# VH-VL binders against Cytochrome c oxidase assembly factor 8 (COA8), part 43

Target 1, 167 residues: Cytochrome c oxidase assembly factor 8 (COA8), of Homo sapiens (Human) (q96il0)
Amino acid sequence: APERGAERRDTAPSGVSRFCPPRKSCHDWIGPPDKYSNLRPVHFYIPENESPLEQKLRKLRQETQEWNQQFWANQNLTFSKEKEEFIHSRLKTKGLGLRTESGQKATLNAEEMADFYKEFLSKNFQKHMYYNRDWYKRNFAITFFMGKVALERIWNKLKQKQKKRSN

## First folded at step 18 (VH-VL)

Design oh8 (from og9 with heavy chain D57E)
Fold by OpenDDE, fold request of step 19:
Structure oh8 (fold): chain C 167 residues (1-167), chain A 124 residues (1-124), chain B 112 residues (1-112)
Amino acid sequence: as target 1 above (167 residues)
Amino acid sequence: EVQLVQSGAEVKKPGESLKISCKGSGYRFSEYWLGWVRQMPGKGLEWMGDIYPDDSETTYSEKFKVQVTISADKSISTAYLQWSSLKASDTAMYYCARQGWHYDESGPWGFDYWGQGTLVTVSS
Amino acid sequence: DIVMTQTPLSLSVTPGQPASISCRSSQSLLHSDEKTYLHWYLQKPGQSPQLLIYKVSNRFSGVPDRFSGSGSGTDFTLKISRVEAEDVGVYYCSQTEHIPYTFGQGTKVEIK
C-alpha cells in the first residue's frame, strides 16, 4: 500500500511583523498589515507597574490577535489556492490556455467568479460560524477583563487619594 | 525605563515670572503623583507640593501655596512649576520626583524617581 | 509640620566599616493601614536624590544589600554594613505620612 505522502499543510508562516515601536513609547502601536492575514498587528505596551490583571488582559489580547492572524492567514491562503484551482479548472474545461494571446493571465468572467465565491462561502460556512462564535467569546472575555482592569485602576487611584486625605 | 527630564537652568531677575517643566517617560504619567522638591544652596530638601496628572488634583505645602503654582499636561506627560513673581530667595535647585506606588502594596513608596533638577538663579 | 531630626549631621567613616544614621520624627509615622511611611534617600555629590529605602525597611530596586532600614513609630535607623566609596553623599530621611511631606536635615557621609 503506497504510503500516502503527508500533505504538507502549507501553514502560513507566522510572520512576526518586524515593526518595532519606539522604545520610549507608553502606548499601543499598530503595525502595517500582515502580508498573509492583511490584519494590522497591535504592539501592546507593557507598563512598568503592570498588575497581574493587566497582564492577563494583555496576554488575552495577544492570544486573540495571534488567533485572528492565524485564522485569516490560513483562510486567505486557502482562498487563493482554491481560486487559482477553480480558474485553471474552468479554463481547461473551456479549452482555453492559462495565458491569452497577448501573454496576459487568462481570467474568468464575473459570473463564473461569482459561482466560485458562492461555492467557497458555502464550503466554508461552518468554519466561519465557528470563527464568529469564538471571536465573540474571546472579545467578551477581553471586554470583561477590560472592565476589571478599569475598576482596578479606579480603586488604585482612590487608595492613593484616600491615603493622602487621611493626613 | 522611567525617566523624569526637567527643563534647563534659569537665570531671572526679581519680579519676573518663571515656569519650569518636568517631562515623564517610561511610565503611565497620569497615574502617579508628581512632586516638586526645593533644595536651597547648601541646604536640605523641602517638599513644595504635588499633582496627580489624571485629574490635576494638587496639594501644596502651606509654605509654598501662595508662592507657586503646580500644573500638569497629561497629554504630553509634563508637569510644571510656576512663579508669578520671583524673589531672590527663590534661588534654588528644584527637583521633580515621582511618588511611587505598587498594586500589591498600600500607600506610596516615597519618591522613587527624580528629575535631574532645574537650577533657578534669581539675582538683581 | 512633622519635624524629622537626623543624628549625626555628619559622619566620617573608614571604608569597610559600618555606618548608622538615626532619624526621629516629631509624630508617629504609623498609618491606619499599619504601614509606616518613612523613607531614606541618598543624594550623591552633584546628583539628584535617589530612593534607598521605602517604608522603613524595604530596599528600592538596585539598592545594595549593605543598606538596611529599621525602626518603628518615631525612631528609625539606616545602617550601612560596609561603607564603600560610592556611598559618599547626603542621606535624608523623609516622611509621607502627613502633609506636608518633610525631610530630615540630612546626614553627610564622608570617607576618611
Scores: ipSAE 0.792, ipTM 0.919, lowest interface PAE 0.6, mean pLDDT 92
Fold by ESMFold2, fold request of step 19:
Structure oh8 (fold): chain C 167 residues (1-167), chain A 124 residues (1-124), chain B 112 residues (1-112)
Amino acid sequence: as target 1 above (167 residues)
Amino acid sequence: EVQLVQSGAEVKKPGESLKISCKGSGYRFSEYWLGWVRQMPGKGLEWMGDIYPDDSETTYSEKFKVQVTISADKSISTAYLQWSSLKASDTAMYYCARQGWHYDESGPWGFDYWGQGTLVTVSS
Amino acid sequence: DIVMTQTPLSLSVTPGQPASISCRSSQSLLHSDEKTYLHWYLQKPGQSPQLLIYKVSNRFSGVPDRFSGSGSGTDFTLKISRVEAEDVGVYYCSQTEHIPYTFGQGTKVEIK
């Protein structure tokens, strides 16, 4: 379609969401894009004085990042594989080869490719809806533990201050 | 790894001002008291005071309370020790040191990591 | 202020032999949490102090098990079961129970 994409919608009917994993500290850092998922991994800082609650939050963030990278790596691979299979099937039906006389891969025009995009979207709609549901569940849990960690750190600050002043 | 890196040696004249620094890395800088310890030439260790960088609360040894100012900038993980008017008797090695703690109360509450020291020489 | 008194002030030890350093505080170092905030540091020649033992008897990370601490109330002892050449330096006891924090005067340990 020639139209511009929707604005302000994170969960449009088209099936894919826009989201970023939350970042935890200034010492976490973002690596280069993963070859398969195209997502930039966060490498999480592990302090020497990490509480069980902080560890649970960090592991939940790590697991969510791994889950997200795996999902998009698989989707990108599936998209590429099915796209090439679609092109091959349509070229064969038209009696055409896989390569032009110049040796380049033969392709379909934009209208012909629109059929592929429609079929792919329809086929994967439910999968992307479950992905969005699981993404929200994971990010809610992360936010909940972020709150608990913040309270724990306030408590630890107060304990240190009390220990100093009780002398 | 936890590191405290201090600013370089200073040679000063009496009456001059000075601000030396201590930069912490490898830990959550703002969550630990950071202390300053003086060692005069050939002498032992003296605690001067400390700061909690999160809110800049300071504690001073009464001996040093008027002599120096302790401050911190948690955005760059750096603490400072400052004199407005140096005296020859301020000639010493100055260390910063982290007061260790652990969330389960098993930690030291002593100085578990130290900077390399900053030699300050004040001579007429 | 709590005065920390170390004995001896110097110690010459044959390599492989034990050594013992005493520290006495002018007041009890026992906190209301039932822990005692007495620590031991080693300052090797030309280096910063390093923590050896904290809260009387706990070895800090990376400290060999030949170092041990004991004591209670106002009397504390650091022991080295067999002194090695790398143990040379000045040993300080310190307290973090009462402000101002204070150090002992130091015990210089040398190999003879």
Scores: ipSAE 0.653, ipTM 0.868, lowest interface PAE 0.9, mean pLDDT 85

Design oh9 (from og9 with heavy chain T59E)
Fold by ESMFold2, fold request of step 19:
Structure oh9 (fold): chain C 167 residues (1-167), chain A 124 residues (1-124), chain B 112 residues (1-112)
Amino acid sequence: as target 1 above (167 residues)
Amino acid sequence: EVQLVQSGAEVKKPGESLKISCKGSGYRFSEYWLGWVRQMPGKGLEWMGDIYPDDSDTEYSEKFKVQVTISADKSISTAYLQWSSLKASDTAMYYCARQGWHYDESGPWGFDYWGQGTLVTVSS
Amino acid sequence: DIVMTQTPLSLSVTPGQPASISCRSSQSLLHSDEKTYLHWYLQKPGQSPQLLIYKVSNRFSGVPDRFSGSGSGTDFTLKISRVEAEDVGVYYCSQTEHIPYTFGQGTKVEIK
């Protein structure tokens, strides 16, 4: 669920390539998934002729991507740590070892693991509520600036054509 | 950095067709007019026409309007200059050049970057 | 069509000496935005043209400060304060005020 939301808001419309972007690339690039957040970073192109409005949009997208990756990297680490602690605690309560007789890492059944998921969601409810609010705020701002940039580019195109065909 | 790379030299006979290319890199290709300039052997520079690759809007010098076709494929950042029937008088060096501009109107509106040129020789 | 006329058409210069090239247009190059669309190019032997000066007096990126441009209306001048061996080539003035865009005849600068 969280990956789907991040992918829709922070990804460029461009396709993924084998090539890492060269420093002179004329397009945004989607990189491989980050080890910790499991999100695909966008490597933003800085055009030669970047307007202040285009710069504001690019910086807002960069900041939002960094914020999103930090949140999910931290959340994934917290989830993994607390999951392991829950399993360890429940096995200890049952008088069971951390390893099976075959040496494999012991785990809990699906019903028992459902208790962990419920507890984790409840404990982190407010954190995710603030994340969702801030995510919507950031995405509304990005959409607003994308509209302004689109209008500016149309205006620049029209100005060029008028200048071409005036005196 | 901005770079324009043209196709290689051509040797042709009168009446043959030809299409030469100019590939732009290091800038947003579709957002700049790209012009073609002819230089006949030992002569000066002549503007032939230009194209806005975003929508293929084209302007031609009246001298060249019926002699050549200017086109572009923005998906590969490439512009083309094409003759349907070459004449010996078409023997010349042909340059592509970008018409520079800036969002704050401080840009040149002149040809700020040029290709290396394509020599076209038309002889029997 | 706007005719661009350069003088002189040929110039021999001793290294270190100044050089001056004039360009006259058949019509004013002043646009309604109060900018003048007159440019200077250098074509070194065997090379493509390169932009030197745009809109009368603005030096393009990487162009040495010994190059300067001036003028208004229909009369324009390119000056080289101290000619160097690398400055050899043909200099063109050009206008982008009105299509068709036009160039001067060129001024061949040689070292004497």
Scores: ipSAE 0.677, ipTM 0.887, lowest interface PAE 0.8, mean pLDDT 86
Fold by OpenDDE, fold request of step 19:
Structure oh9 (fold): chain C 167 residues (1-167), chain A 124 residues (1-124), chain B 112 residues (1-112)
Amino acid sequence: as target 1 above (167 residues)
Amino acid sequence: EVQLVQSGAEVKKPGESLKISCKGSGYRFSEYWLGWVRQMPGKGLEWMGDIYPDDSDTEYSEKFKVQVTISADKSISTAYLQWSSLKASDTAMYYCARQGWHYDESGPWGFDYWGQGTLVTVSS
Amino acid sequence: DIVMTQTPLSLSVTPGQPASISCRSSQSLLHSDEKTYLHWYLQKPGQSPQLLIYKVSNRFSGVPDRFSGSGSGTDFTLKISRVEAEDVGVYYCSQTEHIPYTFGQGTKVEIK
């Protein structure tokens, strides 16, 4: 039985954005768009006195960002691959070469490409539904923790103020 | 690294107004109380007041409450100490200092970081 | 106002010898949270004050182990186990328990 070659799932390399924010910055920074996902990564600031709750929020944001980056990197790669395969298949069916007489890459018309997009969206519909569900779940969690952190900050200030007034 | 950088030395006449500044960096400026401390020539330290930059909540020593105004602009991480009318007796070194805080603690650690000081000289 | 009284006001120490500074508050610095809000600062000649000890006995970051704080209620002590040349300056105790925050008179430490 011929060993079915393990299809090397071309996982998009997690390109660590080489963008380094200024060392003295106390703010989150937005990097350039990732080459695979086209999403701009956020570099999260780590405060000197980061609370466990703030840390949890930061980690959740980071994990969600990484999840998004990976999803879109893979989706874009799949899209590009399937698009190219579609073009090649259609050109072949038409008896056309992959290159025009001028040496340019042969392209399909807008109507043919619309068929590809429709098919691609239909094929990936469930995947997008799961993505959207999980996206909302993650963002809801982030928002919830943002609220908790905001309350914690208020509480910390109030504790200090109360101490100042109790005298 | 946490740094407090104050404005330069000032030479003024009695009756003049003055506003000195303290810029914080390397930390969440809005979330720490920032105090002002006076040191008269050859004397000890005197707390004047403090401000919480996030909401501009301010606490004064009664001795200084009418003499000075403490303010902050959190957008530029800067606190201010202002006199409407200087006196010769206002001649001193003025320090800004951050009130240290830890989330596990119930109160401040005192002044954990200090500015370099601003010398104010008021002479006729 | 809480009066902070330091003793002595001046201390001349031989390098390598121990030093001790006392600070007494006019009122208890024990807060309802069971913490005592007494702090120690060093102002080196021509420099800004720097935090040495916070809440009686906690060394601030970067402060050498030769510095130690102790005390309770109204009586506090700063100890230097072996005085070094870099320890020259004015030491201040301070309270942040009551408004206004107050400082001791300062103790000038010099090397013999």
Scores: ipSAE 0.770, ipTM 0.902, lowest interface PAE 0.7, mean pLDDT 92
Fold by OpenDDE, fold request of step 22:
Structure oh9 (fold): chain C 167 residues (1-167), chain A 124 residues (1-124), chain B 112 residues (1-112)
Amino acid sequence: as target 1 above (167 residues)
Amino acid sequence: EVQLVQSGAEVKKPGESLKISCKGSGYRFSEYWLGWVRQMPGKGLEWMGDIYPDDSDTEYSEKFKVQVTISADKSISTAYLQWSSLKASDTAMYYCARQGWHYDESGPWGFDYWGQGTLVTVSS
Amino acid sequence: DIVMTQTPLSLSVTPGQPASISCRSSQSLLHSDEKTYLHWYLQKPGQSPQLLIYKVSNRFSGVPDRFSGSGSGTDFTLKISRVEAEDVGVYYCSQTEHIPYTFGQGTKVEIK
């Protein structure tokens, strides 16, 4: 039985954003849109005195960002591929070439493209539902940890103030 | 790198008001106590007071409580020391200094980073 | 206010020799958390003070190992194992246990 070659799913290369924030900055930076996902990456600041809770929050934000970048990069690639295949298939069915007599790329009309979009959305409906669910879960977790970090900062300030007053 | 950059030297007359500044960079400015320390010419160091920039909470030495006002603008990472009416006796070097803190420690490290100082000269 | 008393107030040292500065507080600097809030600073000529030692014996970042701090309660010592030309300046002990924070008178270290 011939070993079915595992179709190497062309995972979009994680485009290393060439954006480097200034080394002296103590703020998060937003990079330009990624060429595959079209999402703007955030470069997270790492403080010198980062608490374990702050580190956990930062890691969760980073992981969520990476997850989101990968999802949209793959989704955009899939969309582009399927769109091109659809166009080619429809043109072939119509007996039309991929190029017009003027040498322009042959295009489908708006109605035909509407059918593609409808089919694509229908096909990917469950995938988008899972994405949305997971997006909410991740963002709720991030928000929760943001609250914890805020409380930790208040507590740290209060400890220092209490020490100043107790003497 | 943590840096504190103070405003330039000031020459004033008695009775004038003055506000000097200290800009922090390279750290989370709002989350560290920032102190002011006076050094009179040829003398030692005197703590004047501290500010916590996040909520502008202040602690003063009783000696300086009525003489100066400490404030901060966390949006621009800047702390201030202000006099409403200068005296000749206010002639000194003034330093801003960060009170060091670590999350796993129970107390501060003292003043771990210092500004370059602002010389204030009050003469008739 | 806590009075910090340094001895000596002036020290002239031959390069390569050890130096020792004493600091005495009028009250105990031991906090309820079992930490002692005594610190040492160096002010080099024409410069701002810089932190050398925090909480009695901890060297601050970038401070050479020739500097060491010791002591407990009310009596503290800064030692320089081998004095170098760059160690010239005024040394201050300081307490941050009680408000107001206070400094010693300073010890001027000079090279012979």
Scores: ipSAE 0.768, ipTM 0.901, lowest interface PAE 0.7, mean pLDDT 92
Fold by ESMFold2, look of step 18:
Structure oh9 (fold): chain C 167 residues (1-167), chain A 124 residues (1-124), chain B 112 residues (1-112)
Amino acid sequence: as target 1 above (167 residues)
Amino acid sequence: EVQLVQSGAEVKKPGESLKISCKGSGYRFSEYWLGWVRQMPGKGLEWMGDIYPDDSDTEYSEKFKVQVTISADKSISTAYLQWSSLKASDTAMYYCARQGWHYDESGPWGFDYWGQGTLVTVSS
Amino acid sequence: DIVMTQTPLSLSVTPGQPASISCRSSQSLLHSDEKTYLHWYLQKPGQSPQLLIYKVSNRFSGVPDRFSGSGSGTDFTLKISRVEAEDVGVYYCSQTEHIPYTFGQGTKVEIK
């Protein structure tokens, strides 16, 4: 019987809005959140005269941003943790210490690190496929609702102008 | 909170030009008609015209059509009322007011929020 | 142009007593959507007008329930069930059915 307990161990804390959105990364990934972000995911503008369709779009955008930030916060944490574990394990297998002769943190060369990247991608392939599928679904839905909101605003403008000049 | 803030009082001489402003906040400025209403000293209210800031579409009262120009700059949520040549008879309080509406058509279509007024005094 | 005629033009009321203001339009204010675009405003001394009642009988937000509006066609009434000191000012009826939009002459309400 197969077991799938490992994915829950790499779940990031709630409140993913405290993390900056990371890029897809093999080596360098972005650390703590940028203090100058002009994005306000949980602070979307709520118009005084917000329609049900506008509300649906706003909530979808909020949920998507939170979902995306949570995913990448989890992946960045897991990547960093597993990278250090891999380096430690390989240094131990080679009989080497965690520090070099100069006292610097010991590392592996690019060829040795290639094994880590291959293993990490292999282990996370299914998770990233589901993420990509959901990412596309969410972005298509957002684009669809943006179009519907734009049409609704055009019709509201036309209705106001007709009422203004009913005679 | 919907607010309309108008420019300060003006004292002018006949023949001078003038442009007064009305800045809206707390709502989607470009999506509402914004009207100008005159009140001569000790008199009632008189609609001058209005503007739809999204595309600067305007409607004027025939009485004021050639006397004033209504304009807007939606990028700064501001509407304007201007005269090219003031007359003593233009001495009055001028209000801007938002024409309310609601997406479900339950709104007032009347002037639901008003600016504080701009007193214009034209004297020789 | 639609002429809006208010009566009376001036009204002195004992605090706590009712007041009634009539507004008559020269044409029907009933729109094809079956709504009537008649509104009431109050201009307190030294202040901007404020919306009280819109579309005949709907109280605007924050307006006390002692204010009520009624009427149809060309005849409309604003009632204040118990006049308070804060209700002093000039009341205007207004129509937004046809451009140009027009106001009544105003009814000055004072406490006696």
Scores: ipSAE 0.682, ipTM 0.882, lowest interface PAE 0.9, mean pLDDT 84

